# VHH binders against RCC1 domain-containing protein 1 (RCCD1), part 39

Target 1, 376 residues: RCC1 domain-containing protein 1 (RCCD1), of Homo sapiens (Human) (a6ned2)
Amino acid sequence: MAEERPGAWFGFGFCGFGQELGSGRGRQVHSPSPLRAGVDICRVSASWSYTAFVTRGGRLELSGSASGAAGRCKDAWASEGLLAVLRAGPGPEALLQVWAAESALRGEPLWAQNVVPEAEGEDDPAGEAQAGRLPLLPCARAYVSPRAPFYRPLAPELRARQLELGAEHALLLDAAGQVFSWGGGRHGQLGHGTLEAELEPRLLEALQGLVMAEVAAGGWHSVCVSETGDIYIWGWNESGQLALPTRNLAEDGETVAREATELNEDGSQVKRTGGAEDGAPAPFIAVQPFPALLDLPMGSDAVKASCGSRHTAVVTRTGELYTWGWGKYGQLGHEDTTSLDRPRRVEYFVDKQLQVKAVTCGPWNTYVYAVEKGKS
Short names: E, the ipSAE of ESMFold2; O, the ipSAE of ESMFold2 at other seeds; V2, 0.75 times the mean of E and O plus 0.25 times the DockQ between their complexes.

## First folded at step 20 (VHH; framework vhh_7mjh_2)

Design z4 (from y3 with D106N; at its last look DockQ between E and O 0.73; V2 from the best seeds 0.00; counts 0 for: pae E 5.7 > 2)
Fold by ESMFold2, look of step 20:
Structure z4 (fold): chain B 376 residues (1-376), chain A 122 residues (1-122)
Amino acid sequence: as target 1 above (376 residues)
Amino acid sequence: EVQLVESGGGLVQPGGSLRLSCAASGFTFDSYAMSWVRQAPGKGLEWIGRIYTGGSTYYNPSLKSLVTISRDNSKNTLYLQMNSLRAEDTATYYCARWDLSEYYGNHPMDVWGQGTTVTVSS
């Protein structure tokens, strides 16, 4: 159908390999910069050194340390060493390809397999049972991993709707809004109250009774957003990526301890891996192994989240973008390289009268889709 | 504070050799993979290679015959040996810390040095 209001993608953060985010001649962009204004991009998947762009017409283009283009592409997912591509095949099945990033789309893939489409499950009464994007496959019966084995089956009873991979862990959102995690847990990123790894998907008991709408996985932290707009966040906070008080920022003087109750609840040994011996509790949270409820300024409701290696970005229902965490490449979008342990609105979009609709983070950069605010 | 400091750059004749060093401090050097990256004037960054904690190395295929990466964990130092240098190898050379992930192989480089400049000319 005809589109009424075109949007544009914007990028900021690290771009030192020439990935489209800025001029490509410097290492970083500190304020949102528009990109590809005339292109109908439907997927951005960014790694540290390159970014994959997929258009609604099925064109895949790579920017940065990898270059190349391909047609008939349904989806792409970028990791630093590997690019996963879902392509239309000659028949009804799609072709999942895994490429070495340095030679992506040239020569032979490292691995390829035909994967089944969502032929019979389309009549799901929910009507919204779209399998989501890579790494989750369209059948929702498997996902692609950047480490062999590349094809990883999922139990059908999980009824996966979304799957996100962090550096060491996975998050899965099912059709009922339940969240599962597995993989490495040494930074509390699994959300089970322990630092133990989990070999198999494990339900987040702390979120039982709540219906989640989205998940996001960072390097070593995790985020989910409920259907009512609440943010739950857990894992590693050494860089302030949880928007909870961190020792690095609290001791530097920019950020003070926020929640007096959080200071009192920081009395356990699990939170004091780098503790001070002054007889008074240090005001910081290094690891949050349980989901923590995070309130945005002004009580805004969240609708989308994305995570880089050590930063977090959230889109609100009213189209605002908030970012926090490690910011040394400008990936927070605040015209500086300051790191934050509290949510801060990216003023660029407000100043330009833009409504943010989507965000996707690479490890050290941020890509944002925004539209002009409607007239009233 | 985590720091990487490159040294050993300078002017070298075509066909010559040069050894660059990267001194690391503020972190457990033995626990991280390390990389060399370069940027020629007016160009984007180019990956040279990576060395893991156990000493195994992987190189950009275009540069493999020209470079050797090594590390000395007892001195917290990363090295880049370059041989048979050409004018096109004129660049600023950076070392970078590779934040090794065990499960899913995402390889972010989160700390960079300020670089050392190599100029290859007659």
Scores: ipSAE 0.109, ipTM 0.576, lowest interface PAE 5.7, mean pLDDT 81
Fold by ESMFold2 at other seeds, look of step 20:
Structure z4 (fold): chain B 376 residues (1-376), chain A 122 residues (1-122)
Amino acid sequence: as target 1 above (376 residues)
Amino acid sequence: EVQLVESGGGLVQPGGSLRLSCAASGFTFDSYAMSWVRQAPGKGLEWIGRIYTGGSTYYNPSLKSLVTISRDNSKNTLYLQMNSLRAEDTATYYCARWDLSEYYGNHPMDVWGQGTTVTVSS
C-alpha cells in the first residue's frame, strides 16, 4: 500500500499587502517561509496584492488586499482586477463565477454561468482531473478571461489540455503535446519569430515533432517543458527571465576587464588571451522571439515550470527548484535580492531535506509545495 | 532616472481635507496606469485606488467615499484628494506605477515614490 509523504507550502517574494508569505510588515521575504501548517492546499493562485488558496476539501481562502472565504470551490484563478472561481453547482454542472477583486466573495459576482457537462469523450479520472483547470474550463472548449467577454470559446479541434495567460498573451497545450500562442507579441512572447500580435491561436512550428508536457506564461515571456525534460523559453529578457545573458552581466564583465587593465597599465608584463576580451563587449540578448533550448546545471530534467512578471521557476525530476530573472523582491528565494540571468538552485529546500513537487508564481512572488524526503 | 515624488502631506484636523501630488519623471507617464497606496504605522500596505490612462478610476471600497484620484498627463502629475479625514487615515502615502496591459491584465507596480506623511490629529 502506498503512503503519501506529508507536504507543506512555502512562499517568498513580495508580500507588502499582508499576503501569507510574510507578516504584513515590510514588503518582501527573501527566503522560503512556510505557510500555515495543517492546511491541505491543492491550488495556489497569486496576484500582485492577494493570493487565493483552495483546499482539497473545497474551501477557498484569500490572503492580502482581499480577504474572505467560500466553500464548494473546485478551482480559483486570480488576477489583480478579477478573481475567477469554479464551484460545485446545484446539479452535476459546475458554476463559474467572476468577481471584482476588491469585493471578491462578498455580495454578488460580476458574472456567473453554469458550465455545460463534458461532451462525449473518454471518462477516465486523468481526463476529468486535467481538463478544466482555470483559466481553462472543464469542458476544454472555453477559457475565462480577466477582460470581457469573460467566457472565451476555443475551437473543439484544438483539444486543449492546458491554457496559461500571461499579462498580454495566451499559451495553449493540446492533447498531442503541441503548443499554440496568441495575443500581444511585442516582446517576442508568442515565439513565432515576429513581434506581431496574433488574434487567433497559432501553432508554434518551431516545436513541431516535440511533445510538450507543460506550459507557463509570464509578464512578457513564455516557457514550455517537453516530456523528456527539456526547457524551451522565449520572449523578453531585460531582467534575465530567459536565463540568457543580460546587458547588466555583459557590462559587469567589461567593467572587471577594464579594471584589470588599469591595474597593469604601468608597463608591467601581463599576457592576455581571448579575442572577446580585447575590448569587445560581451554579447547579450534583450528579446528572444523563437523558442530557445535551456540547459539546467548538471543536465537536470525539468518537469514543471511557472512564471511571474519577470522571473521563472522550474522543478526538476529529482525535486530541486531552480529560479532566475528579476529578484529585487526576493522572489528567487536565494536569501538576497539579486537578479540572475542563469538558473540557480534554491538551497533552502536542499538544506531542509525537502523535495519540491510544485511551484506557482505570482507576479512578484513564488509559492512552492514540497514534501519531506523518505527516511528509509 | 525613473522617479515618483509625492508631496502635500502634513498635519490636518479630523474632518479636514488634503490634496496630495505625485510628480513623475523619466518615463512616458501617459502610457501607465497609476495607484495610490498607504501604510499606517505598524500596519501593512493598503491600496487606495487606481487610475488608468483614460481616466477611469477604481477604489478600495472602504475608502471610495473619502478619496478621489485624478491625473494631469500634460504635467506628468498624479493627484489624491482626501476628504473627511479620520485619525485612522494617519499614514505614509505612496504613489506607484503600473505597466498597463491591453490584453489580459495589469503588470504589478514596479516603481514607487518615497512617500509623504499625513497625520490626522486634534
Scores: ipSAE 0.336, ipTM 0.710, lowest interface PAE 3.3, mean pLDDT 81
ESMFold2 (binder alone), look of step 20: mean pLDDT 83; pTM 0.833

Design z5 (from y3 with S62K; at its last look DockQ between E and O 0.48; V2 from the best seeds 0.00; counts 0 for: pae O 5.7 > 2)
Fold by ESMFold2, look of step 20:
Structure z5 (fold): chain B 376 residues (1-376), chain A 122 residues (1-122)
Amino acid sequence: as target 1 above (376 residues)
Amino acid sequence: EVQLVESGGGLVQPGGSLRLSCAASGFTFDSYAMSWVRQAPGKGLEWIGRIYTGGSTYYNPKLKSLVTISRDNSKNTLYLQMNSLRAEDTATYYCARWDLSEYYGDHPMDVWGQGTTVTVSS
């Protein structure tokens, strides 16, 4: 028999619509707080104003600006305007439902379609069931979009394994570990070295020769993690969400020089201020249009990543959680509202002797699954 | 510094009308979409509507017939007109800026005002 590992979900950051983070009495929580003690949650999907929780028993519950519950749910994906739900049908097919978020699970969905489940690979007995597969559909030949048409085909030769949507772009990880991007690109979030939009999936040539294991899409930035634990990150950095030098943290607080813009070898825009500690202009990066390699402190290996609108979270192989970027709602989990342009470990889990196993970000909040050390 | 300041709240009788204003400073107002949100006593936040830089509006369907959002980019000011007010419209009303300019859909609101209180009572 399969035995469940004990663990709990924690949340921090914005909760002003009554999302289930901590006590829920304020607009934000600055340090991790346990959620739904004793509930066996297998998927958390958060938007700005509400969060969807799916249990292993197939119960879906909404918290925040949307409320309600439904049964027989295989998966859910929350965006601010739409909730996508994958439900078990009477037969072998699953039912994809798309709901307007303001009336989710009440009345009739905006759209529904039966979908055929993806073929499961029985040749991998060590494999694990993967939670959170939407917006990629079980057939792996389409994804759900928050805008009509809700069903978006993907070319079968892409062999999609994972798909993540940012505010205006998409990232796709294929079965061979290659990454494709498309959508809006004006903040460099596509990773092709230009700011041009791409209508169709385009391979990230800068990552050729590397095998990626994970992708994450933020508001206007992108992350992937290689099979060896290296982090590649690109896109917008105004709030430090790339963990690259920012204008905000490069200023000296007395004088702000007019920006001077130049390009470096990787195509990023390097800018300078008059606020350098030593009196010289300090460089900062506003946009990184090619993937940049990011080292965690102490050379830790990454295994999972998730992005909010303007922050990034990474789980290491040893169960540590690092966060960086915009932090004014407490979504970095450091007991304050400080923004960071460098990775910082969330000490709460270390102090509680917990190992982090999963992370998922809403736009302004962070949800984390962790287990007691020694029970992993 | 980026600031939003709401004004125009107060006591109104049921059936009355009220116009709220939101003065914006510290950013390029006409490059950002804006929203109104409210919070009734003892309740969570409730979205009212959004207005984009070109003037297009999108409303919470339950409030659409009761409210009108407008903006004056030359004055850096956002407005909310409310009509036919009832006791359940008693709330603190906030204006909020979307994260970036001219993006639709799931752009989170990153800057909030302090709010202005509307009380509907006879």
Scores: ipSAE 0.214, ipTM 0.635, lowest interface PAE 4.8, mean pLDDT 82
Fold by ESMFold2 at other seeds, look of step 20:
Parts: structure tokens; C-alpha cells; sequence
Structure z5 (fold): chain B 376 residues (1-376), chain A 122 residues (1-122)
């Protein structure tokens, strides 16, 4: 008899609309907190004001500014104004529903369509196993958009297996491990070396010859992880979300700890040129328009990534979680509100003898699935 | 010390109007976007709207016909005008500062006030 180790979800960061991350009247959780003990959650999808939880048994439940529940749900994807839900049908078809967030799961959806999963794979059922998760549809020939038209076709030649939406852009991972991007590019989030927008999917030529296994899209930045565990990251870095030097974090000439809950910047920020040996301004990167290779502190290999509006989270092969970027709501999970331009391990999981298996970021919060390590 | 202080709350009859103020200190007020958020007793936060440095506004669609946000940069003050108040508008009202980035309405609110309470009852 195979024995599965107990697992649980944890949350931290912004929860001011009543999202399940913490309790009481507070707006923020600064350390990971257990969620929904004993519930077998298989999908978490969060916007800034509400979070959708889907259980393996098909229950969807909303927490935060939107509330409600539904059964027979296979997947959900939350944006601030819209909730997309994939519901089980009587046969191989599923029903895709798009709801206005304010009326989610009550009355009629804004739009609905039957979707027929097209599947061909060794020893896989025709159902969920062959298709990516929302916003990519099970057929892998379209995705759901938060703006009408909600159904967006994809050229079949792309052979998509994963698609992630940022605030203004999209990333697509194909069956060969190639990455495409399109949408807004003003912060370098498309990774083509320019700030030009792209109306159609465009291959990231800088990654040619590498096989990518994972993509993640943040507000205005992008991440992918190779099959060998290397991290490539690009886009906007004003908050340190790329783990590249930022102006404020690179200019601390007094070596004073930075605190984001009050105007420590007023007292400390006057020393913007500190840290340079010859008195020159310390180097920093505000926008990175080409993929940059990122090393984790111990050279750890990455397997999963997720991004919020201005922060990044990565899971390693050994079950560690690293976070960096904007942290003023506590979404980095380090027991403070400090922003970082370097990866830092979330010590809570190490201290609790937990292995992190999944991470999903809302815009201003972080949700983590972790299991107990082997017996003590 | 960066601070936001709300004022102007109190008891109001149904159908009445009220103007809330938020006094800002300790930062360059005209360099930041600002927001109003409210919390009814026993409920979560509800976003009301945002005003950018240039004066353009964006409102929660549920509330947009009922409220007006304005700012006076010479007095470092943010305002919320509310009209036709009803019992469901009873809440604590907070002002909040946004990071200097103004891209696509998803920016963090990094400084909050202590709130001012509005009670709408007969």
C-alpha cells in the first residue's frame, strides 16, 4: 500500500478583502499560515481581492470580495473582474463559463461554451491529463481572456502546453519547450530586446537551443525554468522582482536595514550612491528586456515558478521556496514587509520540516502547497 | 513620519451627503496616486476608487454613481464626496497611498490611514 505524506496549503501577503490567508480584521499576513486544514485543494487562483479554491472532488469555493461555491468544477482562473470556471459535463466535453466577479456562481454567467478536449497520448485518458490548465483551454487550441472576446483561438502550429497571463502580456510554452510572448512590452516583459508590443505570439529567439519546462507571468515581468533547473527572468525590476539590483536597494551607503512599513526611505534614501568602491553610482537595472540567467543562493535547481504583480516565487527540486521582489504586504513570507532584489528562502517551511511542492501567487499574496518531509 | 489621517465621519440620515477628508503628511503628496476603501461592520474591505496624480479617477463600478474622489495638492488633502447615503454605506472609510507606478489599476496600496467611521441611520 503506497503512503502519501500529509500536505497542506499555506498563504501569506495581502488579505484585506477577507481572503483566506489570515484571520481577524488585519490586511496582511507576514508569515505562512495554514489554510483549510483537511481539504484536498488541487487549484488555487487568486486576484487581488478574491481567491478561488478548487478541490480534487470538484468543489469550487471563493474567498474574499467574491463569495460562493459550486460543484463539479475541474478548474478555475481568477482575475479581478472575471472568473473563468471549467465544469464537468456528462461526457468528454466540459463547460467553460465566464462570470463577472461580482455575481460569480449566482444566476447566469456572462458567457458559456462547451469545450471538447482533443487528446492523443500514451496511456492518458481523453480528459484533463492532455490539456494545460486555465487560462489555456483543454483543447490547447484556445485560451480564455479577461476581456471580450473571452475565447481566443491559438494557431494549432503553436502546440501549446502552458499559457500564463500577466497584467498586459502572455507567455506560451509549446510542446518542444519553446517560449512565445505577446501583448504589451513597455517594461521589457516580452523578452525580445525591445519595448515594442506584439499582437501575435512571437518566439523568444534568445532562448533557442534551450528546452523550457515552465513559464510564469507577473504584472510586468516574466520567468521561465528550463528542464535542467535554470531560471530565466526578464521585464520590470523597479521593485526587485527580477532579483537584479534595484536603485533603492543598491544605494544603501549606511548599511542600514530597510523597512517598508514607514518612511525609513526618507532618512536612509539620501545616500543613493553608497556601495560603489570608487564613488560612482552603484549599478542597477530598472528594465531587463532580454532573458537573464538567475542563480539561486546555493545553486539550487528550480522546478516551479509563479509571479504576482511585483514579486516572484520559485520552488526548488529539494522542496525549498525562494521569494523576492516587492514585499510591503508580507507576500514574500519572511516575517516582515521588506522588499528584496535577491532571492531569499522562506524559512517557515524549513523550520516546520515541510517540502514545498507548489506555489501560486496572486497579485499581492502567495499560496503554497507543502508536504511533511519523511519521518523524523 | 508618513501619515494619512481621515476625518469627516459621523452620524448621517439616510439620503444625506457627506464629504470625507484625508490629510497627508511626511511625503510628496502630488507624486502619488491615492485611493478610498471602506469596510462595513463584519464585512471585508470594499474598494471605492482611485485618483491619479493628474486628477483622473477610476471607480468601483458598483459605486461610481454615488461617489466622487478629488484632491487638493496645495493642501495635501484627498476628498471623498458621497451622496444619497443609505444604511449599507455604514462603514469605516480609509484612504490609502499607492506606489508611484500608475500602470493598469493593480498597484499596491502601501500606506493606510486609521479610518473614519460613517454611520447612516434614522
Amino acid sequence: as target 1 above (376 residues)
Amino acid sequence: EVQLVESGGGLVQPGGSLRLSCAASGFTFDSYAMSWVRQAPGKGLEWIGRIYTGGSTYYNPKLKSLVTISRDNSKNTLYLQMNSLRAEDTATYYCARWDLSEYYGDHPMDVWGQGTTVTVSS
Scores: ipSAE 0.083, ipTM 0.508, lowest interface PAE 5.7, mean pLDDT 80
ESMFold2 (binder alone), look of step 20: mean pLDDT 83; pTM 0.830

Design z6 (from y3 with Y58R; at its last look DockQ between E and O 0.51; V2 from the best seeds 0.00; counts 0 for: pae O 5.1 > 2)
Fold by ESMFold2, look of step 20:
Structure z6 (fold): chain B 376 residues (1-376), chain A 122 residues (1-122)
Amino acid sequence: as target 1 above (376 residues)
Amino acid sequence: EVQLVESGGGLVQPGGSLRLSCAASGFTFDSYAMSWVRQAPGKGLEWIGRIYTGGSTRYNPSLKSLVTISRDNSKNTLYLQMNSLRAEDTATYYCARWDLSEYYGDHPMDVWGQGTTVTVSS
């Protein structure tokens, strides 16, 4: 609860290593809870066993299986094996450090390098407010990888604006709103209609003509959100993380029957009826190798997305939060441990008259920034 | 069905040694990284270490001198060797399967065992 100020961070899901995630007492929190620390958090980056918090004043604080703090921190990015930290240098340079997660901020980093921001030109140089977040470096000409080599150059003509890493793949959003993917593709997470891996960034041709505003990468699934609020989603659906019918829910008769329009590979519409109540096997989708348009309830427009290992969270233009996918640690925020293959609004924020402004998922948990709704 | 079953726990004197095992069934064991995690009474989980499909290991630095993780893919079994045990090593020990990645990082554990209890007491 944001009882003293209008905005606050909330957490839910897995917290078994003692990471800050609200007021839970066991290994998991099933409903959004206000965080107990930090009044001025501007970045949350979570892995399975620890979470990195960065304050607006530049303080980095680790919670969970890793602990410690550091100053002059501009950004942090947590993976289970590695922590990347971007620290301010004495001049315009920044220091990129890569730490083994088990011993983060203790002793020597595994690797460190100065990064000099590059100007975009004399007429309109990139400001600090236009710099991407880790793993994309401020120069937008490289990103940090949790596997060596840690510094990975990007072709300057890509003009990267955002870069997200899943377990086996990368998504890149360019300045023109185009999406590229590369890496492993064995669950269709690259979005090219095949399961083949891609060594180099490859444009998602299925999205050409559309302008994307956000990308998010999960363990083995991918999401992007257009400037007009449409959601495109693809990849692995074993746990319902695509909001498409799953084998378990379809076979158990728990998939909601619907009259919904979906597109085949050639763009034609398909009519679906789910459920196995009549004894016949219900249809399900294990892998979606092309971007699929996803409609939220009541036609709500999306503005932000984030993905965990097997769940998806979306913020709407009106400040609602929807979650779906694997929920056994409570990371969907619905006061239970139920998994879902359809979007469901997190009612806590509506009930508390809060507007959700940001979401960031760890593999098995969810962190949310929300503000009090205005009086008018 | 996918299962992990730990065994080998019990009472041990301080300074003693134990070898825990974790029997895996219902999946292709040699395609997954595996991990050990423990939970002392009244405490949170503590990561011990993990072992990759090729046999390389990574340990919690505070425990690395006390433990050795190994695997036998022909028996679908994961092992944890613990030496020089102390009272603070009293805990329930769990094995877990990792979603393996070779590209950008491992994502944790979709399958856990039920645990085996180790008590270190005189």
Scores: ipSAE 0.411, ipTM 0.746, lowest interface PAE 2.7, mean pLDDT 82
Fold by ESMFold2 at other seeds, look of step 20:
Structure z6 (fold): chain B 376 residues (1-376), chain A 122 residues (1-122)
Amino acid sequence: as target 1 above (376 residues)
Amino acid sequence: EVQLVESGGGLVQPGGSLRLSCAASGFTFDSYAMSWVRQAPGKGLEWIGRIYTGGSTRYNPSLKSLVTISRDNSKNTLYLQMNSLRAEDTATYYCARWDLSEYYGDHPMDVWGQGTTVTVSS
């Protein structure tokens, strides 16, 4: 018989409310730890105090400050105050339920609505494409918001494929690989070169001519990955979440000069502080309001990205995981609580001969799906 | 430097009352929602409640009848009033800043205090 490569989920970072993240009940886990042996998890959605797990068999289970379980679940999306659940309905339509997080899955939802399932369309010949997950609804004509009104229509001409919500903004990837943003922009997280808010989806003109395959929204920063594996990143960099020089690391002399990715002419707000090797103030970037190209070590191509409140995680085509940004809960996975303003490979997976296939970040933690590397 | 400092903890008798304070500095206090969170010995964290910039509150349902959160923006101070204290209320109590946004409403807490310990002894 042919052995199937086993896959497992791993977690690291904040778990102080008892979230199942790893082996400990402490406040944080600093190194990847396997989750739930023998459980076939297909979706992880994490907020600060609880995590939602969905299995391929349709079981939803909550861990942390919220608890409970439900069946017939197709998808779930967790925010701190609100849990969205997509369940099988009494027919071809799915049932979207919105729960208050503190009483989730107990009693009555705050709100529920039948939604049309994803239309039966042909997949792209080059790959097995599926419609996006919550918060984008299966019809791709609306998304769920953690703030009422919970059901938010999208113009049909947007042809949404993926939608991600940050703390103050939204990113939408359309079927053509174009990126739109809207919401709050006070940290440059919309990527339009201004700090103005946008009430409606606005196309990122700086990315025109590029085909994006993935978007990720952090607390106040944004990431997208092109089909050719390039990373574009913008927004807030106070904690190094853009992998651009920060004040704190520049003051300590840990910041690497990045002339190829630091563009004063692009409207970035380059500033200076002490800590340079020759005694001159070292440059740093607090806010990057236009997409900046980010190179991974060894020229690796990215395929997936995910963001927490102040950190970024990227999976490469060869199954490596890189993390950077705020690390004080151990959410970077490097066996310490060091923050980084440069990408660093999570060595645990390399050391265990694991190939990372997916990553999803909660605000202060990181969940990773990995399989054993094939050698037979 | 953004800083939160809790005070007012100590020993208290069952059935007693206690008021905890959290002094905030280094940020515009009245522009942020604030939260109280606690951790009993050997247990995980438990959120207590939040107070928003407009003064409205949201509580953990299991604690709602026992606690009141208030703020004094002129003193940059957050308060937690606890009444009818029980042994299970023994915990370290933390003050936390809740980043507020009108766009999507849920933001992770980003700044914590060092905590103040409350012991309810029988």
Scores: ipSAE 0.362, ipTM 0.719, lowest interface PAE 2.9, mean pLDDT 83
ESMFold2 (binder alone), look of step 20: mean pLDDT 83; pTM 0.835
ESMFold2, look of step 22: ipSAE 0.343; ipTM 0.702
ESMFold2 (binder alone), look of step 22: mean pLDDT 83; pTM 0.830
ESMFold2 at other seeds, look of step 22: ipSAE 0.149; ipTM 0.616

